# VH-VL binders against q58102: the designs that were tried, part 30

Target 1, 198 residues: q58102
Amino acid sequence: LMDVHVLFSGGKDSSLSAVILKKLGYNPHLITINFGVIPSYKLAEETAKILGFKHKVITLDRKIVEKAADMIIEHKYPGPAIQYVHKTVLEILADEYSILADGTRRDDRVPKLSYSEIQSLEMRKNIQYITPLMGFGYKTLRHLASEFFILEEIKSGTKLSSDYEAEIRHILKERGESPEKYFPEHKQTRVVGLKKEI
Below, E stands for the ipSAE of ESMFold2; O stands for the ipSAE of OpenDDE; V2 stands for 0.75 times the mean of E and O plus 0.25 times the DockQ between their complexes.

## First folded at step 15 (VH-VL; framework fv_concizumab)

Design M6 (at its last look DockQ between E and O 0.74; V2 from the best seeds 0.00; counts 0 for: pae O 9.0 > 2)
Fold by ESMFold2, look of step 15:
Structure M6 (fold): chain C 198 residues (1-198), chain A 120 residues (1-120), chain B 112 residues (1-112)
Amino acid sequence: as target 1 above (198 residues)
Amino acid sequence: EVQLVESGGGLVKPGGSLRLSCAASGFTFSDYYMSWVRQTPEKRLEWVAYISTSGSTIYFPDSVQGRFTISRDNAKNSLYLQMNSLRAEDTAVYYCAREPWYEPEYFDYWGQGTTVTVSS
Amino acid sequence: DIVMTQTPLSLSVTPGQPASISCKSSQSLLHYEGKTYLNWYLQKPGQSPQLLIYEVSNRFSGVPDRFSGSGSGTDFTLKISRVEAEDVGVYYCMQSIQWPYTFGGGTKVEIK
């Protein structure tokens, strides 16, 4: 069966993407990105063990999230910075892995590659990029996630969250900024158990 | 038909305690985040407690942190608010409110409320 | 905490006339994922609050088309195109971008 490398945060969306790919006959390998700022990957490691998928943490150059912080301070809006980090991560991983996936949803705007950006990435790097959730609205995603997962809530940007936000918040604090000015302390979910065998 | 019925309100002196209950029916209680929201005599709405579907994640605003405790019993379809060290400013109508898990984030149904009066 | 400020505090409206209610937040309710977490509630006399509008402009199930929401960032508006007698009550905006969730002070709508 074909190996697929899934960008993985331990949240509901990246977990559901991995489950769907497994059900379609792929062999998922989960990847959590860290930038060496804080050990933000720990909840994702726990969720990967719960799901029963192979998992690794890849540490990338801290300068990527330093630039993201620069963009946020200069422009006072985090969307472009998050998009920059996501695209950069995909570019780097595409040099090493031939089938990539993530938890991008149809109704999200950021981080998200456009159709033309996906085609460009695939052609330039000779890879496949799969976004399993693009065909589903929130009601469907809610139903599917509730079939498979036991979920709990955390405040976004905690030191233990495995998304890009946690490390960027830390850099902003080091620079004397208040991360809450740019990043709300929004609710996020984490997968903490399974209801069904995968 | 969705029902949320609060009980346990009453008159209490400052420093006293009360335990509120919310009985849920007509829906799958364990699929909803639950909150307590109070309405002051001035008709201001204040969120005062949140509990996740399993009960493992709990939040309070600073105004009640350390004084209020929230819990739920999914087998009995019940939500609870333990209020200790009550103050005059805690006087309000207390509603239980449900929030669908997994966005969008809003309270889609509220109970009828139970009145708590804290006075000397 | 995010402060939600509503204006006006009250409205007296002739039936069939439009009404407009403003809500301003002390910081942006736009999440970088692209969603704006502003909701509107109505509390009719003697009743509990009920959801009208979520995510700025989406009508909740059963809410008539005469209710519409708009706005972005920190500035939001609820409009009632033709006020009916059943629309009497207190309208509240609420932000759910972060804990603690906070409400506006309310706008009382009355019939003249």
Scores: ipSAE 0.406, ipTM 0.802, lowest interface PAE 3.2, mean pLDDT 90
Fold by OpenDDE, look of step 15:
Structure M6 (fold): chain C 198 residues (1-198), chain A 120 residues (1-120), chain B 112 residues (1-112)
Amino acid sequence: as target 1 above (198 residues)
Amino acid sequence: EVQLVESGGGLVKPGGSLRLSCAASGFTFSDYYMSWVRQTPEKRLEWVAYISTSGSTIYFPDSVQGRFTISRDNAKNSLYLQMNSLRAEDTAVYYCAREPWYEPEYFDYWGQGTTVTVSS
Amino acid sequence: DIVMTQTPLSLSVTPGQPASISCKSSQSLLHYEGKTYLNWYLQKPGQSPQLLIYEVSNRFSGVPDRFSGSGSGTDFTLKISRVEAEDVGVYYCMQSIQWPYTFGGGTKVEIK
């Protein structure tokens, strides 16, 4: 089996990506990024266990999300900041792993690498970058998720997700900012079980 | 065909209690989030309660928080709303509404509603 | 809470003519992932609300193509290209990006 390292937030998208890769004959290794701000990787750990995949937490420099917070305060919009963090993470991981994957969806706006950015990353770092969900519309993904996962809804801000947002929110709070100003309180979906064997 | 049928509405005095039920059919009930939405006599729509597939996640607006409880029985394809300490402003037609999973963001099907009148 | 404001309150339309309804939110309904959580419902006389449009511009199953939604951020529009008798009712916009979900006050559409 060929190992693939999947950026994993514990959410439905990264979970589905891992499952798809497994079905394709890869050996998924789930990676959750932490920046040493708060232990936001807990949700991902739980989800990884449910999925039955290998999981590790990689700690990266806090400066990355510090800069993200700066960007958010400046732009008053989290999009560019999230894009920056994701790209930076990929660049760092590309030095260590030959095959990287994430849960970027076809209809996602951010984070999402352009075609040219993907080519650049793959060529510069000599890696394979796989985005399994890019070929699917939201209806298809919804269907696929329902086939594999038991899903639950959580309210953002109440429980720590294992995405970049969690630690950025904390940094903003530390700075006397209101995260809600930039990150609206919304629903999130998590995987809480399997409907069938992977 | 997706069907949602509410029941349990009626006339109640302020401070009273009422339990609403919603019977679901035509779909896998346990796969969907459910909500209660009410419509006031002035025809305003107000979200009242939300419950996740397993019931592990529940939300209320401030207007009913602490007074209402929402529950579901997936085996019976039923949704419930227990309303306590009812107030005149709770007078409305109460709808049960289905919300899809994955990226729940809208109510795709509504029941016909059951009327609750709170009056002295 | 996010306040949803609809205009006009009522609209009388000649059959076959177009109609346009506006919905404005007090806050942006755009998620950083790129999705906008604005939905439209129609409540026909004597009936319960029914979904018309979700995520600004997606027609729900069975909804005729004469219905279209557009907009971004805080400004949204529902259009009916050719109003028919069956389109009579009250239209509501709803935001679902933030708890609690909130609805507009409604726009009554009638036939002249």
Scores: ipSAE 0.012, ipTM 0.553, lowest interface PAE 9.0, mean pLDDT 91
ESMFold2 (binder alone), look of step 15: mean pLDDT 93; pTM 0.951

## First folded at step 17 (VH-VL; framework fv_concizumab)

Design N1 (at its last look DockQ between E and O 0.83; V2 from the best seeds 0.00; counts 0 for: pae E 3.8 > 2)
Fold by ESMFold2, look of step 17:
Structure N1 (fold): chain C 198 residues (1-198), chain A 120 residues (1-120), chain B 112 residues (1-112)
Amino acid sequence: as target 1 above (198 residues)
Amino acid sequence: EVQLVESGGGLVKPGGSLRLSCAASGFTFSDYYMSWVRQTPEKRLEWVAYISSSGSTIYFPDSVQGRFTISRDNAKNSLYLQMNSLRAEDTAVYYCAREPWFDSEYFDYWGQGTTVTVSS
Amino acid sequence: DIVMTQTPLSLSVTPGQPASISCKSSQSLLHYEGKTYLNWYLQKPGQSPQLLIYEVSNRFSGVPDRFSGSGSGTDFTLKISRVEAEDVGVYYCMQSIQLPYTFGGGTKVEIK
């Protein structure tokens, strides 16, 4: 079995990515990133237990998300900051793991590495970076998720989620900013059960 | 084949209560998020309640928070809206609306509506 | 709350002529992950609302290709290339980027 380290938020996309990799013969190890700002990883830990995959939380330097907050305040838009965090996380993990994956989808824009960015990462770090969902359109992803998962929807601004947004929102609050100014109170999905065994 | 049928509307005095029901058929009800949306006599549309597919997550706008309760029975393919402390401004046609499961935040199918009139 | 403003409030159109409806939001409907949460509904006389277009420009199943949506950020347009008799009714835009979901005030389209 080939070990693959999957960036994992406990949402439907990262969960489906892990399932697909398992079905393809990989051994997924789920990684949730934390920056030491708040314990945002707890829902991802619960989902990893439900899925039956090994999971760990890796704490990275808080300054990464402090810079992301600086970028949001300067640009008045979170997209570039989320992209910066994701790229930085991948660069750091690539020093330690030879096969990385995440839940990036074909139709997503951010966070998402371009083809040339992927080639650069893989060549400079001598790793493989796998995005299992890139070959599937929305309808296919919906069908696959529906076959495996029981989903719950949570509001992004009111519950801890295990994506990068949760800790960035907290830093914005510490700085006297209103995170709602930059991050809409949008609904997010988490996996709360399985419909069938993986 | 998708069908949503509301019932339970009627005339009620201010301060009264009313319970609306929505019977769903033609789809796997437990896979979908549900909302209630009302249309005022002035023809404005207002979202008034949301419930997740499992029923564990519930939202209301401030205008009805604390007065309305939403629930669902997935075994009976039924959605409910309990409306308490009704006011004249709650007079509307109430629609049951389905929100697709997975990355979709729009109402793809609506019921035919049930009329609620709150009048002294 | 996000305020949704539609113009015009009403329009009368000769059958076969185009129609255009504007919807403006008080803040951007673009989520940083790339989706724009603007939807269009039609309520025909005596009927409930029905979905026409989701996520700005995607026609719902069974919606004729004479309906098209466009726009970005805060400014959106629904176009009907050739209005037909069954297109009469009230058109509503809706934002779903955040709660509470909010609708435009409606645009009544009628044949003259």
Scores: ipSAE 0.285, ipTM 0.775, lowest interface PAE 3.8, mean pLDDT 90
Fold by OpenDDE, look of step 17:
Structure N1 (fold): chain C 198 residues (1-198), chain A 120 residues (1-120), chain B 112 residues (1-112)
Amino acid sequence: as target 1 above (198 residues)
Amino acid sequence: EVQLVESGGGLVKPGGSLRLSCAASGFTFSDYYMSWVRQTPEKRLEWVAYISSSGSTIYFPDSVQGRFTISRDNAKNSLYLQMNSLRAEDTAVYYCAREPWFDSEYFDYWGQGTTVTVSS
Amino acid sequence: DIVMTQTPLSLSVTPGQPASISCKSSQSLLHYEGKTYLNWYLQKPGQSPQLLIYEVSNRFSGVPDRFSGSGSGTDFTLKISRVEAEDVGVYYCMQSIQLPYTFGGGTKVEIK
């Protein structure tokens, strides 16, 4: 079994990615990134336990999400900032791990590396970057998630999620900004149980 | 065929209580999120309540928070809305609406509605 | 709360002619992940609202192709290429990017 390190937020997409990789014969190691702003990794920890995968929290430099906050304030849109954070995280992790994966979906706009960016990353760092969900349509992903997981919805911003947004929101608040201006509070899906054995 | 049938509407005095029911059929009820949406006499649509498939997640707007309770019985394919401390502004046709699962933030099916009138 | 503003309030259309309804939101309905959470509903006379378009441009099942949705950010449009008698009713836009969900005030479409 080849070890694969999966960027993991505790959400359905990263969870499904891990499951798919497991089914393909990989040994998933779930990685949640924390930038030392708030302990936002708790939800991911819980989900990892549910899934039965190894989980690790990696703390990276706060400056990364500080820069993201700056970008959001400047652009008045979080897309570029989230892209920046994700790319930076991948670059950092690529120095330590040979196989990286995440829950990027086919229909996602951000975060999402272009083909050229992926090629560059893999070549420069000599890694394999896997995006298991890129081959599936939205309906298929919905079906797969519903088949494997017991899912519930939570309101974004009310409960600490284990994505980049959580700590960025906190930084914005510290700066006297309203996170809701940039990150609308909507429903997010989380894994709360398994319907099938992985 | 997906069917949602509301009941329990009626005339009630301010400060009174009323319990609405929604009977679902034609689909696996336990797989879907459900909401209540009301339409005022002025024909404005207002989201009133949300409940997840298992019932573990519930949301209300500020306008009804603390006064309304939403619940479901998946074994009975039923959705409920307990309305307490009713106000004149709560007068409306109340619809139960189905919300598709996972990242689908819309109501794909609505019931025929039940009328609630709050008047002294 | 996100305010949804529809224009016009009412529209009288000759059968076979096109119709256009505008919906504007007080803030962007585009999520950074790429989805835009704008939906359209039609309420025919004496009936309940029914889903027409979801996520800006996707026709719900059974919806004729004469209906189309477009737009981005804060500006959205519902178009009917050829209005038919059965299209009479009140059209509502709805945002679902942020709780609470909020609806436009509605646009009444009538036949001349």
Scores: ipSAE 0.159, ipTM 0.739, lowest interface PAE 2.1, mean pLDDT 92
ESMFold2 (binder alone), look of step 17: mean pLDDT 92; pTM 0.950

Design N2 (at its last look DockQ between E and O 0.81; V2 from the best seeds 0.00; counts 0 for: pae E 3.6 > 2)
Fold by ESMFold2, look of step 17:
Structure N2 (fold): chain C 198 residues (1-198), chain A 120 residues (1-120), chain B 112 residues (1-112)
Amino acid sequence: as target 1 above (198 residues)
Amino acid sequence: EVQLVESGGGLVKPGGSLRLSCAASGFTFSDYYMSWVRQTPEKRLEWVAYISTSGSTIYFPDSVQGRFTISRDNAKNSLYLQMNSLRAEDTAVYYCAREPWYDSEYFDYWGQGTTVTVSS
Amino acid sequence: DIVMTQTPLSLSVTPGQPASISCKSSQSLLHYQGKTYLNWYLQKPGQSPQLLIYEVSNRFSGVPDRFSGSGSGTDFTLKISRVEAEDVGVYYCMQSIQLPYTFGGGTKVEIK
């Protein structure tokens, strides 16, 4: 049974990735990254219990998200910063785990490694990096998620979420910035239940 | 076929209250997010309430926050808007609108609307 | 709140001729994950609004291919390549990148 370590936010995409890997015969271990800024991982812990997968919170250096905040203030746009954090997290986890996965989607732009970035990561670290959702379009993902999940939508910044955005928003506030300047108060998802046994 | 039918509109004095209903059919109601959107006499469209599939998450704009309450009964395929402390500027046609549950970022179906008039 | 400005307020179009409607937002509608949250609705006379275009350029089910949407950032356009009698009504743009959702003021399209 091959263990796979899945970057996990408790949202629909990382949850669906874990489910697909389980169906393919892997043993998923969910990892939520925290940077020691706020305890944003708690909602992901709740979702991991719902899904029935083992879950771990790994605390990484706060400086990673401090730099992300610097990039956002400089560029006035979060995309490059979110990409930076995701790539850095993958590099760090690749030193510990030989099979990594996440919820990267075909039709999104960030966070997403290019083909050459994936090749570099896998070759340099001697790992496998699996993106189960890359083969599916949006309509297919919609259908797959509807078979398994009950979702709760939250407005960014009103409830804690376990993605990278939550701690970055907090750092921006500490610096006297308004996170709303950079992160729209957009609805995000959390898996709060199952429709179907995994 | 997706159908949304609003009811409960009428004439009410300022400070009064009304309860609007939206009856849904032709789809699995409990799998959809719902909103209320109103259209003023000047034909301006304004979003006024949102409720998640379970009813656990609710949002309002500042203009109605604290005065309006949204709820749903998934067993009856019904959406409700309780409007309290009504003001003249609340005069509008009120629509219920459906959002796709996955990435619910647009209204794919609207009801026929029910008219609310707030005047002395 | 994001302000949505539509131009023109109204237009009269000879049947079979094109029509173009502009929508401008007070801030970018591009989410950093790559989606742009601009939608178009048509309200025909005596009817409720109906979805035409979602996410800038995607036609909703049953919408004729004479409707097309384009734009990016803050500037968006809805085009009707050949206006037909059934296209008469008021067109609204809407942003859904953040709450509260906000609509443009509308553009009335008439046939002359």
Scores: ipSAE 0.337, ipTM 0.786, lowest interface PAE 3.6, mean pLDDT 89
Fold by OpenDDE, look of step 17:
Structure N2 (fold): chain C 198 residues (1-198), chain A 120 residues (1-120), chain B 112 residues (1-112)
Amino acid sequence: as target 1 above (198 residues)
Amino acid sequence: EVQLVESGGGLVKPGGSLRLSCAASGFTFSDYYMSWVRQTPEKRLEWVAYISTSGSTIYFPDSVQGRFTISRDNAKNSLYLQMNSLRAEDTAVYYCAREPWYDSEYFDYWGQGTTVTVSS
Amino acid sequence: DIVMTQTPLSLSVTPGQPASISCKSSQSLLHYQGKTYLNWYLQKPGQSPQLLIYEVSNRFSGVPDRFSGSGSGTDFTLKISRVEAEDVGVYYCMQSIQLPYTFGGGTKVEIK
């Protein structure tokens, strides 16, 4: 089995990505990124246990999300900032791991690498970058998720999620900003169990 | 065919209590999130309550928080709304509404509604 | 809470003519992942609300193609290319990007 390192937030998309990769014959290693702002990786840890995959937390430089916060304040929109963080994370991980994957979906706008960006990353770093969900629309993803997972929804901002947003929100708050201004309190789906063996 | 049928509405005095029920059929009830939405006499629509598939996640607006309780019985395909400490402003037609899941945030099916009137 | 404002309050349309309803939100309904959480409902006389459009421009099942939704950010529009008698009712927009979900005040569409 080939090892694949999956950027993992504990959410449904990254979870499904890992499952698909497993089904394809890969050995998923789940990686949750933390920037040393808050211990936001807890949810991901729990989800990883549920899924039965190996999981590790990698701590990266806080400056990355600090810059993201600057970008958000400047642009008044989190999109570019999230894109920046994701791209930066991929660049860093590409120095250590040969096969990277994430839960980027077909219909996602951010974070999402363009075709040219993917080519550049793979060529420069000599890696394989896999996005298992790029071939699926929301309807299909709903179906797939329903086959594998017991899902629940939580409100963003009330529970610590294990995505980039969690620590960025905290930084904004520390700066006297209102995170809700940039990150609306939206429902987020989490995996709380399995319907069948992976 | 998806069907939602509300019941339990009626006339109640301020400070009173009422329990609404919603019977679901035509779909796998346990797979869907459910909400209560009410329509005031002025025809304004107000979201009232949300409950996840297992019931582990529940949300209320500030207007009913602490007074209303939402629950579900998946074995009975039923949704409930316990309303306590009712106020005149709670007077409305109450609809149960189905929510799809996985990044879908809307009500795709509504019941016919049950009328709640709070009056002295 | 996000405030949803609809205009006009009422609209009288000759059958076969187009209609347009505006919905404005007090803040952007665009999530950074790309989805915009704006939905349209129709409540026909004596009936419950029914879903027409979800996520700005997607017609719900069974909704005629004469209905279309557009817009971005904070400004949204529902259009009916050719109004029919069965289109009479009150139209509501709804935001679902943030709890609590909130609705517009409604637009009543009538036939001349």
Scores: ipSAE 0.436, ipTM 0.836, lowest interface PAE 1.1, mean pLDDT 93
ESMFold2 (binder alone), look of step 17: mean pLDDT 92; pTM 0.949

Design N3 (at its last look DockQ between E and O 0.84; V2 from the best seeds 0.00; counts 0 for: pae E 4.3 > 2)
Fold by ESMFold2, look of step 17:
Structure N3 (fold): chain C 198 residues (1-198), chain A 120 residues (1-120), chain B 112 residues (1-112)
Amino acid sequence: as target 1 above (198 residues)
Amino acid sequence: EVQLVESGGGLVKPGGSLRLSCAASGFTFSDYYMSWVRQTPEKRLEWVAYISSSGSTIYFPDSVQGRFTISRDNAKNSLYLQMNSLRAEDTAVYYCAREPWYESEYFDYWGQGTTVTVSS
Amino acid sequence: DIVMTQTPLSLSVTPGQPASISCKSSQSLLHYEGKTYLNWYLQKPGQSPQLLIYEVSNRFSGVPDRFSGSGSGTDFTLKISRVEAEDVGVYYCMQSIQLPYTFGGGTKVEIK
């Protein structure tokens, strides 16, 4: 059994990636990243218990998300900042773990490494980086998620979530900014139950 | 075939209450998020309530917060809107609307609507 | 709240001629993950609204290919390449990037 470390938010995509990797014969270990700003990891811990996978919270340097906030204030758009955080997290984890995965999907743009960036990361760090959802379109992802999960929608800005956005929002508030100016109050998903054994 | 049928509208005085119902058929109701959307006499569309598939997550705009309650009974394929402390500005045709499951944040099917009139 | 502004307020179109409707939002509808949350509805006379276009440019099932959507950021357009009698009604744009969901004021399309 090969251990794979999955970047995990407790949402449907990272959860589905973990399920797929388990079905393929890997041993998934779920990792939620925190930057020491707020305890945003708690919902992901609950979902990890529901899924029955081992889970760890790794605290990284707060300066990473402080720089992300700087980028958002200057560029007035969060995409590049979220991409920066994701790449930085992968670089750091690649120093410790030899097989990494996340919930990146075929049809999303950010956060997402290009194929050349993936090849560079794998070559420079001598690791494998696996994106199990890249082969699936929206219809297939919907079908698979509906087969395994019971979902809850959470409005951004009204409840703590375990993605990078939560801590970046908090830093923006500390700086006197309104996070809603840059991050829409959009619905996010959380896995709250299973329909089927994994 | 997807069907959504509202009922329970009527004439009510300011400060009164009404309970609207929406009967759903032709799809797995418990997999879908539901909303109430109203259309004013001026033909403006306003979203007024949201409920998640399990019923555990509920949202309202500020204009109705604290006055309206939304609920669902997945065993009966039914959605409800309890409207209290009604005001003249709540006069509208009320539609139940289905939000397709899984990141499809639009209303793909609407009911026929039920009319609520708040007048002295 | 995101304000959605539609122009024109009404159109009178000869059957078979094109029509174009503009929708502008008070802030970007592009989520940083890559999706743009702009939808179009048609309410025919005496009917409830029906979905035409989702996510800017995707036609909903059963919608004729004479309907097309385009745009980005804050500026969006719905085009009807050849208006037919059945296309009469009020067209609404809607943003779903955040709650509360908000609609444009509507554009009434009539046949001359």
Scores: ipSAE 0.216, ipTM 0.759, lowest interface PAE 4.3, mean pLDDT 89
Fold by OpenDDE, look of step 17:
Structure N3 (fold): chain C 198 residues (1-198), chain A 120 residues (1-120), chain B 112 residues (1-112)
Amino acid sequence: as target 1 above (198 residues)
Amino acid sequence: EVQLVESGGGLVKPGGSLRLSCAASGFTFSDYYMSWVRQTPEKRLEWVAYISSSGSTIYFPDSVQGRFTISRDNAKNSLYLQMNSLRAEDTAVYYCAREPWYESEYFDYWGQGTTVTVSS
Amino acid sequence: DIVMTQTPLSLSVTPGQPASISCKSSQSLLHYEGKTYLNWYLQKPGQSPQLLIYEVSNRFSGVPDRFSGSGSGTDFTLKISRVEAEDVGVYYCMQSIQLPYTFGGGTKVEIK
């Protein structure tokens, strides 16, 4: 089995990505990124246990999400900032791991690497970057998620999610900003169980 | 065919309590999130309560938080809204509404509604 | 809370003519992942609200193609290319990007 390191937020998309990769014959290693702002990786840990995959937390430089916060304040929109964080994370991880994957979806705008960016990353770092969900539409992903997972919804900001947003929100708050201004309190889907064996 | 049928509405005095029910049929009830939405006499629509498929996640707006309780019995395909400490401003037609899952944040089916009147 | 503002309050349309309803939100309904959480409902006389459009421009099942939704950010529009008698009712926009969900005040569409 080939090891694949999957950027894992504990959410449905990264979970499904890991499952698909396993079904394809890979050995998924789930990686949750933390920037040392808050221990926001807890949800991911729980989900990883549910899924039965190996999981580790990698701590990266806080300055990355600090810059993201700056970008958000400047642009008044989190998109570019999230893109920046994701790309930066991939660049860093590409120095250590040969096969990286994430839960980027076909219909996602951010974070999402362009074709040229993917080519550049793979060539420069000599890695394989896999995005299992890029081949699936929303309807299909909904179906797949429902087949594999027991899903629940949580409100963003009330429970600490294990995505980039969680720590960025905290930084904004520390700066006297209102995170809700940039990150609306939206429901997020999480995996709370399995419907079938992976 | 998806069907939602509300019941339990009626006239109640301020400070009183009322329990609404919603009977669901035509779909796998346990797979869907459910909400209560009310329409005021002025015809304004207000979201009132949300409950996840398993019932583990519940949300309320500030206007009813602490006074209303939402629950469900998946074995009976039923949704409930317990309303306590009712106020005049709670007067409305109450609809149960189905909310799809997986980032589908809308109500795709509504019941016919049950009328709640809070008056002295 | 996000405030949803609809205009006009009422609209009288000759059958076969087009209609347009505006919905504005107090803040952007675009999530950074790319989805915009704006929905349209129609409440026909004596009936419950029914879903017309979800996520700005997607017609719900059974909704005629004469209905279309557009917009971005904070400005949205529902259009009816050719109004029919059965289109009479009150139209509501709804945001679902943030709890609590909030609705517009409604636009009443009548036939001349």
Scores: ipSAE 0.286, ipTM 0.796, lowest interface PAE 1.4, mean pLDDT 93
ESMFold2 (binder alone), look of step 17: mean pLDDT 93; pTM 0.949

